# Ledger of designs, part 10: VH-VL binders against Translin-1 (tsn1)

Target 1, 220 residues: Translin-1 (tsn1), of Schizosaccharomyces pombe (q9p7v3)
Amino acid sequence: MNKSIFIQLQDQIDKEHSIREKLTAEVDLLDEKLRVLQLLLANCEQNLENQEEILEALEIIKSKTRGLAELASNFPYYKYNGVWDRSIQKVVYLYLLASWTGRLDKSLRPTYSLLSLSEVGQILQVPVFPEESTFHLSIEQYLHAVLSLCSELARQSVNSVISGNYHIPFEALNTIQKVHSSFQVLSLKNDSLRRHFDGLKYDLKRSEDVVYDLRIHKLV
Below, E stands for the ipSAE of ESMFold2; O stands for the ipSAE of OpenDDE; V2 stands for 0.75 times the mean of E and O plus 0.25 times the DockQ between their complexes.

## First folded at step 4 (VH-VL)

Design u37 (from t3 with heavy chain F103Y W104I S105W Y107S Y109E; framework fv_tezepelumab)
Fold by ESMFold2-Fast, scan of step 4:
Structure u37 (fold): chain C 220 residues (1-220), chain A 123 residues (1-123), chain B 108 residues (1-108)
Amino acid sequence: as target 1 above (220 residues)
Amino acid sequence: QMQLVESGGGVVQPGRSLRLSCAASGFTFSSYAMHWVRQAPGKGLEWVAVISYDGSNKHYADSVKGRFTITRDNSKNTLNLQMNSLRAEDTAVYYCAREGYDYIWGSYEFDYWGQGTMVTVSS
Amino acid sequence: SYVLTQPPSVSVAPGQTARITCGGNNIGSKSVHWYQQKPGQAPVLVVYYDSDRPSWIPERFSGSNSGNTATLTISRGEAGDEADYYCQVWDSSSDHVVFGGGTKLTVL
């Protein structure tokens, strides 16, 4: 019945709204740069002319991710992580893709290798493991990114054959098979992640079909 | 804010052709598999065709295979359905629909649908 | 070809629970999605991957899928729930999307 209680509740609602708006603004800036990098990587068919642009875009994304992390660390992680979750999944995915295709510094990892969650955290300079009020990369974000990578590798397998590159399909299949086998031993607690994993069987089949076709026609 | 807007529907005679378009906005169109789904007046939903996010893979319902062609132009955020040799049974509202996750297709839900465009193949 | 079977109609009294079934051979091994369609409108996703719900759909909507039957459950039925409901799967063997025939829900 105390009206002052409702005034205090309204103040909290207003503060939370203000926080979400600030976080959303930072996420929008990050998303803009993610779209640029996605375009560069989607059109990268062993093309060396855009290597500098890719490295520049990766560094900008790293910087903006750190800026978001610094802002977000002022607020409860689990209350606001929904504002940036999808965008951070895309950050991880694009770094995984850049590393796998050899567009990242090869001294860190060889081409066609999968970065671990810990390695992505080191590269982005953000924590991996949960800490009080600390922005961090989640296991779920990493696993979603790995599944997105497999879909992109299946796509690249088809496109690389059209372009006359028969090596990429084998590397893609090896990666997708390893991911598929690894996921099958995980007890997934997240329904969204489980659904995403259900799609992996199609990427695996597409990749297998490409390699099978190449072997039958003795192109490899 | 996401939008899918179909256009190109109309009344046509049997045996002729029609081209439907779906204009997408508010999301990264090039990352999503897209579908065409139709519904005859007073009937249920019938799947027509799918195209992968990059256009490399396509699948068609048996009833339209060889007559319809699904295409996309990722530079214009547009999905198209070329319908040839139209039959009375093709009379329906045609919807374009997006799969729920980027870069994956075949097992995912249709999380967004356009308003639909009516195609009437006259007697 | 793979076939999904739905009852053509289901009636429920206001405030009561409606159950709409979707039958298919070994459908429990597939992921089932459900759509609501009101007259003159495009379909709306209400349940996906058997039991998950989009954030804009009330918790009154739920789903299950096991063996040869998937079920959409709508608790505390309201007049606004009157619509046609369709189940859908992806059949990987044929690379086809398959829809059920639809169920008309009437709230009386």
Scores: ipSAE 0.006, ipTM 0.447, lowest interface PAE 12.5, mean pLDDT 84

Design u38 (from t3 with heavy chain G100D S105T Y109H; framework fv_tezepelumab)
Fold by ESMFold2-Fast, scan of step 4:
Structure u38 (fold): chain C 220 residues (1-220), chain A 123 residues (1-123), chain B 108 residues (1-108)
Amino acid sequence: as target 1 above (220 residues)
Amino acid sequence: QMQLVESGGGVVQPGRSLRLSCAASGFTFSSYAMHWVRQAPGKGLEWVAVISYDGSNKHYADSVKGRFTITRDNSKNTLNLQMNSLRAEDTAVYYCAREDYDFWTGYYHFDYWGQGTMVTVSS
Amino acid sequence: SYVLTQPPSVSVAPGQTARITCGGNNIGSKSVHWYQQKPGQAPVLVVYYDSDRPSWIPERFSGSNSGNTATLTISRGEAGDEADYYCQVWDSSSDHVVFGGGTKLTVL
């Protein structure tokens, strides 16, 4: 039997496993910081008491994302991008949320709008459109992040009413409606993204119900 | 290593109350939503309740709503389930489980489970 | 009132591929997670987000989800895979976690 062929295959398996372990370790460190920022952003209301922590978390996430990009540049993008794809989606999502709620800087001015993919790339100092197989932010990552933002805005709309904030639901509905309309004309070729988009109808309905309830009870 | 240890199970008569506790260690408890899931002898998994990371949001299965109360104490890394008006059909092993929130779709999965505590409701 | 349907049992010979299905109305629009439970033990996550796998789970475990059926695939089955397997979704309309009835996998 040709034992040497199997030894070569085992060496290749071991090398690829080592690369995945190294990338996974960096992703785990990034995920830890993403979880912290997600908790800090759980409330859409302006609040100075945690703003320093948010700014610190955003800067750490930016630094960790660039470090991951540098490490990943040593390996084939399409072979290993699955290791970081979801975490990078979360990076984009949290920057979108921080921008929408006014937490990107000390001005505390909400945009109530989406950062573009190019704007996120500029902020993170990461390429947006690939020339060859370099590490970059993908269109799919951005679109997943936008859909995740809509789900979070619908959730926070309910919580805002409970806490006595009646203006956030209207801005959330406007954003979700715009996203829904924009996605309707987009030809999605990714099954995961299509499935995620199908869930947007629930977020839209939830947001509409919150605003409708505020109107009929004359709370706004 | 992450660890979840349930306690408080036992034999109790119908109509009585019982309190289950789950002690968490090896992770930042205050950063995770927590769930209770039960399993009757020889049957499948049945979800019972969830509590958000800060305790502000709670949801219950219809079969336990109004009878069970889920609470947490983040200072003690403890999850609790207060079970009132117990019925024979509440007999099960009760597991506490840590939620890893599905960020992309809003769907939840359980990345770590305790070993469970047996609750038997009988006369 | 969302319901997930699994076959009660599936058998596979050692080294063969086992497929466990999870049926649900438009389940392809939901994220499906899979748990393995051995007798007397707590469940263990084996597949999440339809097709993702924890780093400590072997690559021979995989998942898919489309239309009305999600599938857990276990290639090169071995004795250690004998367990009950449960699929799970979050039903956002009811704010409930829903589990399938479970499938007993036998490797013989």
Scores: ipSAE 0.006, ipTM 0.478, lowest interface PAE 10.3, mean pLDDT 84

Design u39 (from t3 with heavy chain G100T S105E Y109D; framework fv_tezepelumab)
Fold by ESMFold2-Fast, scan of step 4:
Structure u39 (fold): chain C 220 residues (1-220), chain A 123 residues (1-123), chain B 108 residues (1-108)
Amino acid sequence: as target 1 above (220 residues)
Amino acid sequence: QMQLVESGGGVVQPGRSLRLSCAASGFTFSSYAMHWVRQAPGKGLEWVAVISYDGSNKHYADSVKGRFTITRDNSKNTLNLQMNSLRAEDTAVYYCARETYDFWEGYYDFDYWGQGTMVTVSS
Amino acid sequence: SYVLTQPPSVSVAPGQTARITCGGNNIGSKSVHWYQQKPGQAPVLVVYYDSDRPSWIPERFSGSNSGNTATLTISRGEAGDEADYYCQVWDSSSDHVVFGGGTKLTVL
């Protein structure tokens, strides 16, 4: 066989490996900041003094996400998006959580509702539709983030009752019920997304049980 | 051509330590939560530990909590299990397994498994 | 602690339907996954989320989950189906993955 053809193939392999390494390095830096924000939001209803740290973490994550978007725009989106897909799902999830809980800005006003995909894109200053195969937030990333939010809301619902906060469980149940109903009208063609959605019944039941216990306790 | 290859198993005395590794190839390792599951000779499957895709969340079975540490190196596509204070009850084949997604606080089905590595704890 | 109970063994004649049960308190509110393990081999996912099947698994494998019992159903049983079968759930109350004790399927 022709040696020069194999030398060209080796060059392509080396270049693709180099690109993945550069993208992975940026993703690793983003993941470090995502870890920090996740910890800050885990018990946010009981710790209002950490608000400045949350705002700083959100801004750093926004900056890192934009930096990743700029780097990724130099390479084929669909060839390399697997390197950052999970981390960007987590970025969207944490912004949804910060908005729902009232930690997205200095007002400390919970929304108890979901930011739309377009609203998340506006906040992060990244595209939400694939015009010319540019870096963008995908529908699948958003839907995975919404399902992850439901799991976290069910968890915080249990913890809020232990802490004596009885409002959060009702808002969490309302959000989870709406997400569950909305997903049932979608034709999910992505296998991982469908499996993630099937897991939502755990969160729905957990949230329902918390509210049921509160209603019984209140009547007694 | 997805592959998970466990290594580091062997015979070890009670109270000592072993470090297991799992080398992943053929998929984007950094996008998946990873688990360790063990099986004692002639017994059933027992879940050991999980680590999220980015290493930020970890959970352990009560039987190993405080003795085992799960870690990952996404730059090397490697999952690790540091096993300290080993007991005869830890004797098992240890599998590394890939999870489809992790919810960051919830853990689900295992769509791909390695072939396992045998750990024998005996005097 | 959450516990999944499986019969230790089930026998089926070739061409007939095998049913393997997985008992758990209110298991119908959880998602159940099933694994097949042949001697000397790693487990293989055969049914996930109660009733769905990976594309590489034959249509003869199906599942159900209601009340306190989940069931793995293997229609038109074949000698190649002989294996240990394990059910599995994630228990949200403990944040633990729980496996059943396993069922040895024999095709006679």
Scores: ipSAE 0.014, ipTM 0.520, lowest interface PAE 7.5, mean pLDDT 85

Design u8 (from t3 with heavy chain S52W; framework fv_tezepelumab)
Fold by ESMFold2-Fast, scan of step 4:
Structure u8 (fold): chain C 220 residues (1-220), chain A 123 residues (1-123), chain B 108 residues (1-108)
Amino acid sequence: as target 1 above (220 residues)
Amino acid sequence: QMQLVESGGGVVQPGRSLRLSCAASGFTFSSYAMHWVRQAPGKGLEWVAVIWYDGSNKHYADSVKGRFTITRDNSKNTLNLQMNSLRAEDTAVYYCAREGYDFWSGYYYFDYWGQGTMVTVSS
Amino acid sequence: SYVLTQPPSVSVAPGQTARITCGGNNIGSKSVHWYQQKPGQAPVLVVYYDSDRPSWIPERFSGSNSGNTATLTISRGEAGDEADYYCQVWDSSSDHVVFGGGTKLTVL
């Protein structure tokens, strides 16, 4: 019967919907922990007393990310990666921010630099540059995370001056300038990345304005 | 309370000019890129032009390029669209729209829209 | 120039799920935003960057984007959902914002 083809198609649609729902449930659990860590890191320069809470949140996020990776490995990567793409981008961002600000370990020593994609993969125990289409950290997720880091650093730069900390604006500007220069040599073929990169110049200008204002007022 | 209020619409003859304005309040106008989007009667949305937060960069739809000029005055919180050499096909409601910012993905969506101002080009 | 294709109309029964598609060449490589427009009103953002929602939009609104098709999904359809829906992308190669032609959703 000609209806058998449409019944088979409906079965496939239902199966794919079920898979997306299962993946979405895991992503929602990860997102809860990401919101907590993002709040903890937003003012970390002003609050060093929450370090143990930050380390706990980082470990939980790492564990949740590995759990998502295990679930996702049962399904076609390119069909379903859109379900977790943004959340994994946030995971990368938070680890970059924690490293830059000195909150990634108990030493409280800021790096003022970027973890590479490979370094993030090692920390999270998630593949990069895989041979097969398995769950992995993508170049696009990393680049989006780097751009989000620059926006956050520009914001913290403004806040640090208000709080009387004049060192952070210089480190933030240095990082944003290096990112901006590096992105200009990349041939981006993803529209969302090109749009996100376009926003970087706003963060660069904001960061420059803070530093130049400090220099004009001789607040060395 | 964010508000975008368009003005300057009306009936105008083909080949003439009209200037639209958009008054912004309730947010830091100088921090956002602004767009004009139009909608002909009974038709869909059509993007017209964008101007960046500091006025340094502008882009136009091919249908209006060379005829329309987008400008802004950050000291007065106003966005303007100068429309020259008007044609019947420019007849539309013109919306002022604010470009939203998403921390994770950047710009290029519209989070707030004005109520629109009607421009009718007819002989 | 880049083109987005939407069906002109979609109908859904109350309480059922409506799906509005937005077709474009390699649209999955772009980010899709969705707007709701009721008669005589300005458009309202309902979904942005494929699947994110403004905090004031009900969670029954969701989106997806893969390959050549983006989809706006409205679960548990209500009479108040009747409106025109527009998809939108930014095409970085031309520096142009592109809208779909719009889909009229009817809830019967």
Scores: ipSAE 0.031, ipTM 0.586, lowest interface PAE 6.3, mean pLDDT 86

Design u9 (from t3 with heavy chain S31D; framework fv_tezepelumab; at its last look DockQ between E and O 0.03; V2 from the best seeds 0.00; counts 0 for: pae E 8.6 > 2, placed apart)
Fold by ESMFold2-Fast, scan of step 4:
Structure u9 (fold): chain C 220 residues (1-220), chain A 123 residues (1-123), chain B 108 residues (1-108)
Amino acid sequence: as target 1 above (220 residues)
Amino acid sequence: QMQLVESGGGVVQPGRSLRLSCAASGFTFSDYAMHWVRQAPGKGLEWVAVISYDGSNKHYADSVKGRFTITRDNSKNTLNLQMNSLRAEDTAVYYCAREGYDFWSGYYYFDYWGQGTMVTVSS
Amino acid sequence: SYVLTQPPSVSVAPGQTARITCGGNNIGSKSVHWYQQKPGQAPVLVVYYDSDRPSWIPERFSGSNSGNTATLTISRGEAGDEADYYCQVWDSSSDHVVFGGGTKLTVL
């Protein structure tokens, strides 16, 4: 075979490696801020004092997500999206959680509802729905984020009862029930989504059990 | 220290039965789905069966369906595999494995494995 | 009936990068997990959900998954990396766990 062909293949391998390293560095910086925000949101119903920190973290995450989008737009989406896919899923999740719990802005007003994929895209100033294989928030990222939100809401339901907050379990159950019903209508073609959705039934049961226990205790 | 310890393996003749057990310690056994995975001598890994955290749901590989029964006793932290109508092709090391949970993606990977127990089906 | 295809063996020189592939129809839509198995030992999880690592696994182990091929990458290969490596997915159509046939990695 032609030796120059192998030299060109090595150049292509080196260039792709360099691109992945560059993207990975940006993702690592984003991941650091995602860990901070996740900790701040874990106890948000009891710690309203950290609202300024949450708003700052949300803004930094938005800025870093846009920076990653700008860098990634220079390269083929479907070749490199695996580098940032999980981290962008976490961005979507944290914005969903912040909105649901009322930490997305200074009003401290919970929505107890889901931001749509389009709404998340508008907030982050990132495209949604693929056109021309450009950087965008994917349907799969959004759906995984929604399922993770349900797991977190089920966890917070248990903790809120311990702290004497009884409305969170009811709102969580409403959200989880709506998600469960909506997913059953979808024809999921992605095995990882079907697997993640299969776990939702345990979050639903946990949430139902919390509400059931509250009902029975009200009767006593 | 997390441990999964299999027992009950041995040599049996075709058509006979054998019962494997897996003793779990170091974690809350009742929170996790459990699996059996086997490996024939010199061959690769083959999934056998799964049981949900509360024992309500079970799934089996087609090759063992109707012959093997997976059960658990959460009060004793024990997973069991009842193997009936054994065949030569069931000869393998049998591992019990814990199903990991990832908040971002769900289930169906194995984060901890036992040491395995050898089952030999021969005449 | 879903099938994962791995090369039976891969060789790497010490300090160089090994790449182990796992082929499957539209495997990029599935989550791929990787296990290391040394002779006489139980498998050990090294990469899960395409690219995540357990905290006890060094950063030189990484993964990717796109289209019809998932890849386990082991940089700066060491003698201690010699083992059989298995990829694994969950197949929603059958509710079954599927393993690849395994790849023997030799550091020589």
Scores: ipSAE 0.178, ipTM 0.622, lowest interface PAE 4.1, mean pLDDT 87
Fold by ESMFold2, look of step 5:
Structure u9 (fold): chain C 220 residues (1-220), chain A 123 residues (1-123), chain B 108 residues (1-108)
Amino acid sequence: as target 1 above (220 residues)
Amino acid sequence: QMQLVESGGGVVQPGRSLRLSCAASGFTFSDYAMHWVRQAPGKGLEWVAVISYDGSNKHYADSVKGRFTITRDNSKNTLNLQMNSLRAEDTAVYYCAREGYDFWSGYYYFDYWGQGTMVTVSS
Amino acid sequence: SYVLTQPPSVSVAPGQTARITCGGNNIGSKSVHWYQQKPGQAPVLVVYYDSDRPSWIPERFSGSNSGNTATLTISRGEAGDEADYYCQVWDSSSDHVVFGGGTKLTVL
């Protein structure tokens, strides 16, 4: 029996636990602000006075995302990326939504259009396609975020009719249709992503129904 | 406050038919895919069937294909399971279950279950 | 024909941490959901998407999923946690929902 190899294994286990704890603490701080921004953007059609709060939250989230990227760059990416994966999906999603709704300052796209993965990376100042295994926004995070955006657009389409904003349903349907057609050409081998995409048909149907009702009942 | 209540269970002979119903309340039934899951006495859970929110898509476990039909009536907030050509192996508690929706990742888990209705197939 | 394997039983002392495993080929690429079923009752969701909890489930319940094993962890086990626990995935190749065989948790 070689006792030194067991001591080395225990030291590595302790180090990995410590690293994961540090990363989790940063992700928890980011998650707190993500919840605030999500609420603000979900209600932005009903609260035109919240623009300053939205911009403040966006800037804090950008700062915390960059801080996480700096911390994570000290450690092997693929060993620890599971710690932040879902939270970074939410960051991407909220930036896509802020841009689509016209609430993102200095967006690279006009209102009602979709930012690309590269454009999200530019806005957040976070790598997208690194040559090395460093912190980056992944393709899977972006694709999940786009699908979540479609679900929110379908929801906002319904709510906009209630509030009397009849142009939103048409813009939402246009975006959802483009996403749907774009995803149909992808080979989705990721089980989680395929399941998420399979649900898009419900969002499309809901958005189509809103537009159909507006036209048939002469509300537009 | 959300409720799923199954009914229509009982004791029947092999080869006969039964129709199960599930009454839903406390949520917008027409927004959710619905499932039937069964559990033989003393055994584990076995998935039976799913129907999409509008009834346009249905899938069945291999053990029940061609014998069971899942349907829904969104105007009455009811889910149904027509069970034909019943066998002793169909003896189970039958649960209706609501498919949950996770905004970030999608679908295909069961966030609410009924209390079940017992079906016994015995001569 | 995707298969999930659970131990038939797990026993822990009160206040100890229980770990219930769910084995499957490359289960880490799937989203795993967990249900608690007490005797004579319907199942209830305790963890979904590997590690998320419904708001009414105590944070003592947690989950993880990597490689070929998903794990439900119940910290500070209580007598009220005695139940059967089932893992579940959706299998895209068959379009079927798959359950594990169940694990009986005993708190002695």
Scores: ipSAE 0.007, ipTM 0.556, lowest interface PAE 8.6, mean pLDDT 87
Fold by OpenDDE, look of step 5:
Structure u9 (fold): chain C 220 residues (1-220), chain A 123 residues (1-123), chain B 108 residues (1-108)
Amino acid sequence: as target 1 above (220 residues)
Amino acid sequence: QMQLVESGGGVVQPGRSLRLSCAASGFTFSDYAMHWVRQAPGKGLEWVAVISYDGSNKHYADSVKGRFTITRDNSKNTLNLQMNSLRAEDTAVYYCAREGYDFWSGYYYFDYWGQGTMVTVSS
Amino acid sequence: SYVLTQPPSVSVAPGQTARITCGGNNIGSKSVHWYQQKPGQAPVLVVYYDSDRPSWIPERFSGSNSGNTATLTISRGEAGDEADYYCQVWDSSSDHVVFGGGTKLTVL
């Protein structure tokens, strides 16, 4: 034996650390771009204001995500997925939001509809579903993203009323209702998802209240 | 209630053009991506093209790229396929099909089909 | 290009269970859809997303997908089940819809 067991273990630790650092570096770059897109999509406006910037941001995020996927494909998914899970969840969320608001180019789905996990994967050109041993968009990431979308829709529903876009609250409510119904049939085993889902009830109520107020004031 | 009806098929010589149409009814046409699928006589199904709900996105099979153009008019609930530079191998029944959809999967499947229209390309 | 392989024909006796296979590389990671086509008719969706069934399709029709093989199962085969059956997937690499070659089911 050329090395002691402890030296070998240290080598392994150093290697893993190096891998995590590399992945983290990519994720950090991605996160910077995600922040930009998040700001751009802060309002459910369909006037195509800043649309070019949105498309550019989406493309950059796609590129960064693909780069991360390529790098991550060299390593076991479940060993390192913790490094990018939150960021990838946010990627999915922002693409869902972009599509829902009609800002995503090349979408096969109409405005105010929910993009599927598979479609997100197609758009990003990355694998989906948990059966992949390397980088992929997971069901859990997608479910979290959908719930985040609902929260954002509820938030923007209120803002849309202020801006005079009175149709948005109805579309938001419709989407949230569908999501809520769909999640009710799911057997969620993940505690984080359960907690996040519990928040959906509040979002639904918020959305309902907005629509109710609009009806009472005969704004629609 | 839901119905897709193809039309425009016929016999044409190689190199000629033909335009197929599909009339949709019984559903909100503008909410769905639409496809063309063809079937040569005695052969299997072959995917031809897809168009997004608003026509902004299109994809084609390699066998028809550059020759076929898929379009739609949502105001008329109509799907179209312009076929140029037709070849003998384009001879087939052409079906229009609605893409099924749910929240969880974007894999294409076809929940409703038209009866098809026959296109024959022969000299 | 992604290829789906089906047997050209399958025969079953009335009341028996028919199984039609669809082979593809790692097809288990894809969503497989199945269509029934009777002579002179348009295809009809019978199974989608591996195992889901339209409400108007009898429960006798079921699907499974694992590994490199998807299977359409038709229990209690009837004469009316005679048709060509096609499996179908979407290939992400080529962005193409891919059909199998079709299987002729005979109930004798």
Scores: ipSAE 0.209, ipTM 0.723, lowest interface PAE 1.7, mean pLDDT 91
ESMFold2 (binder alone), look of step 5: mean pLDDT 93; pTM 0.951

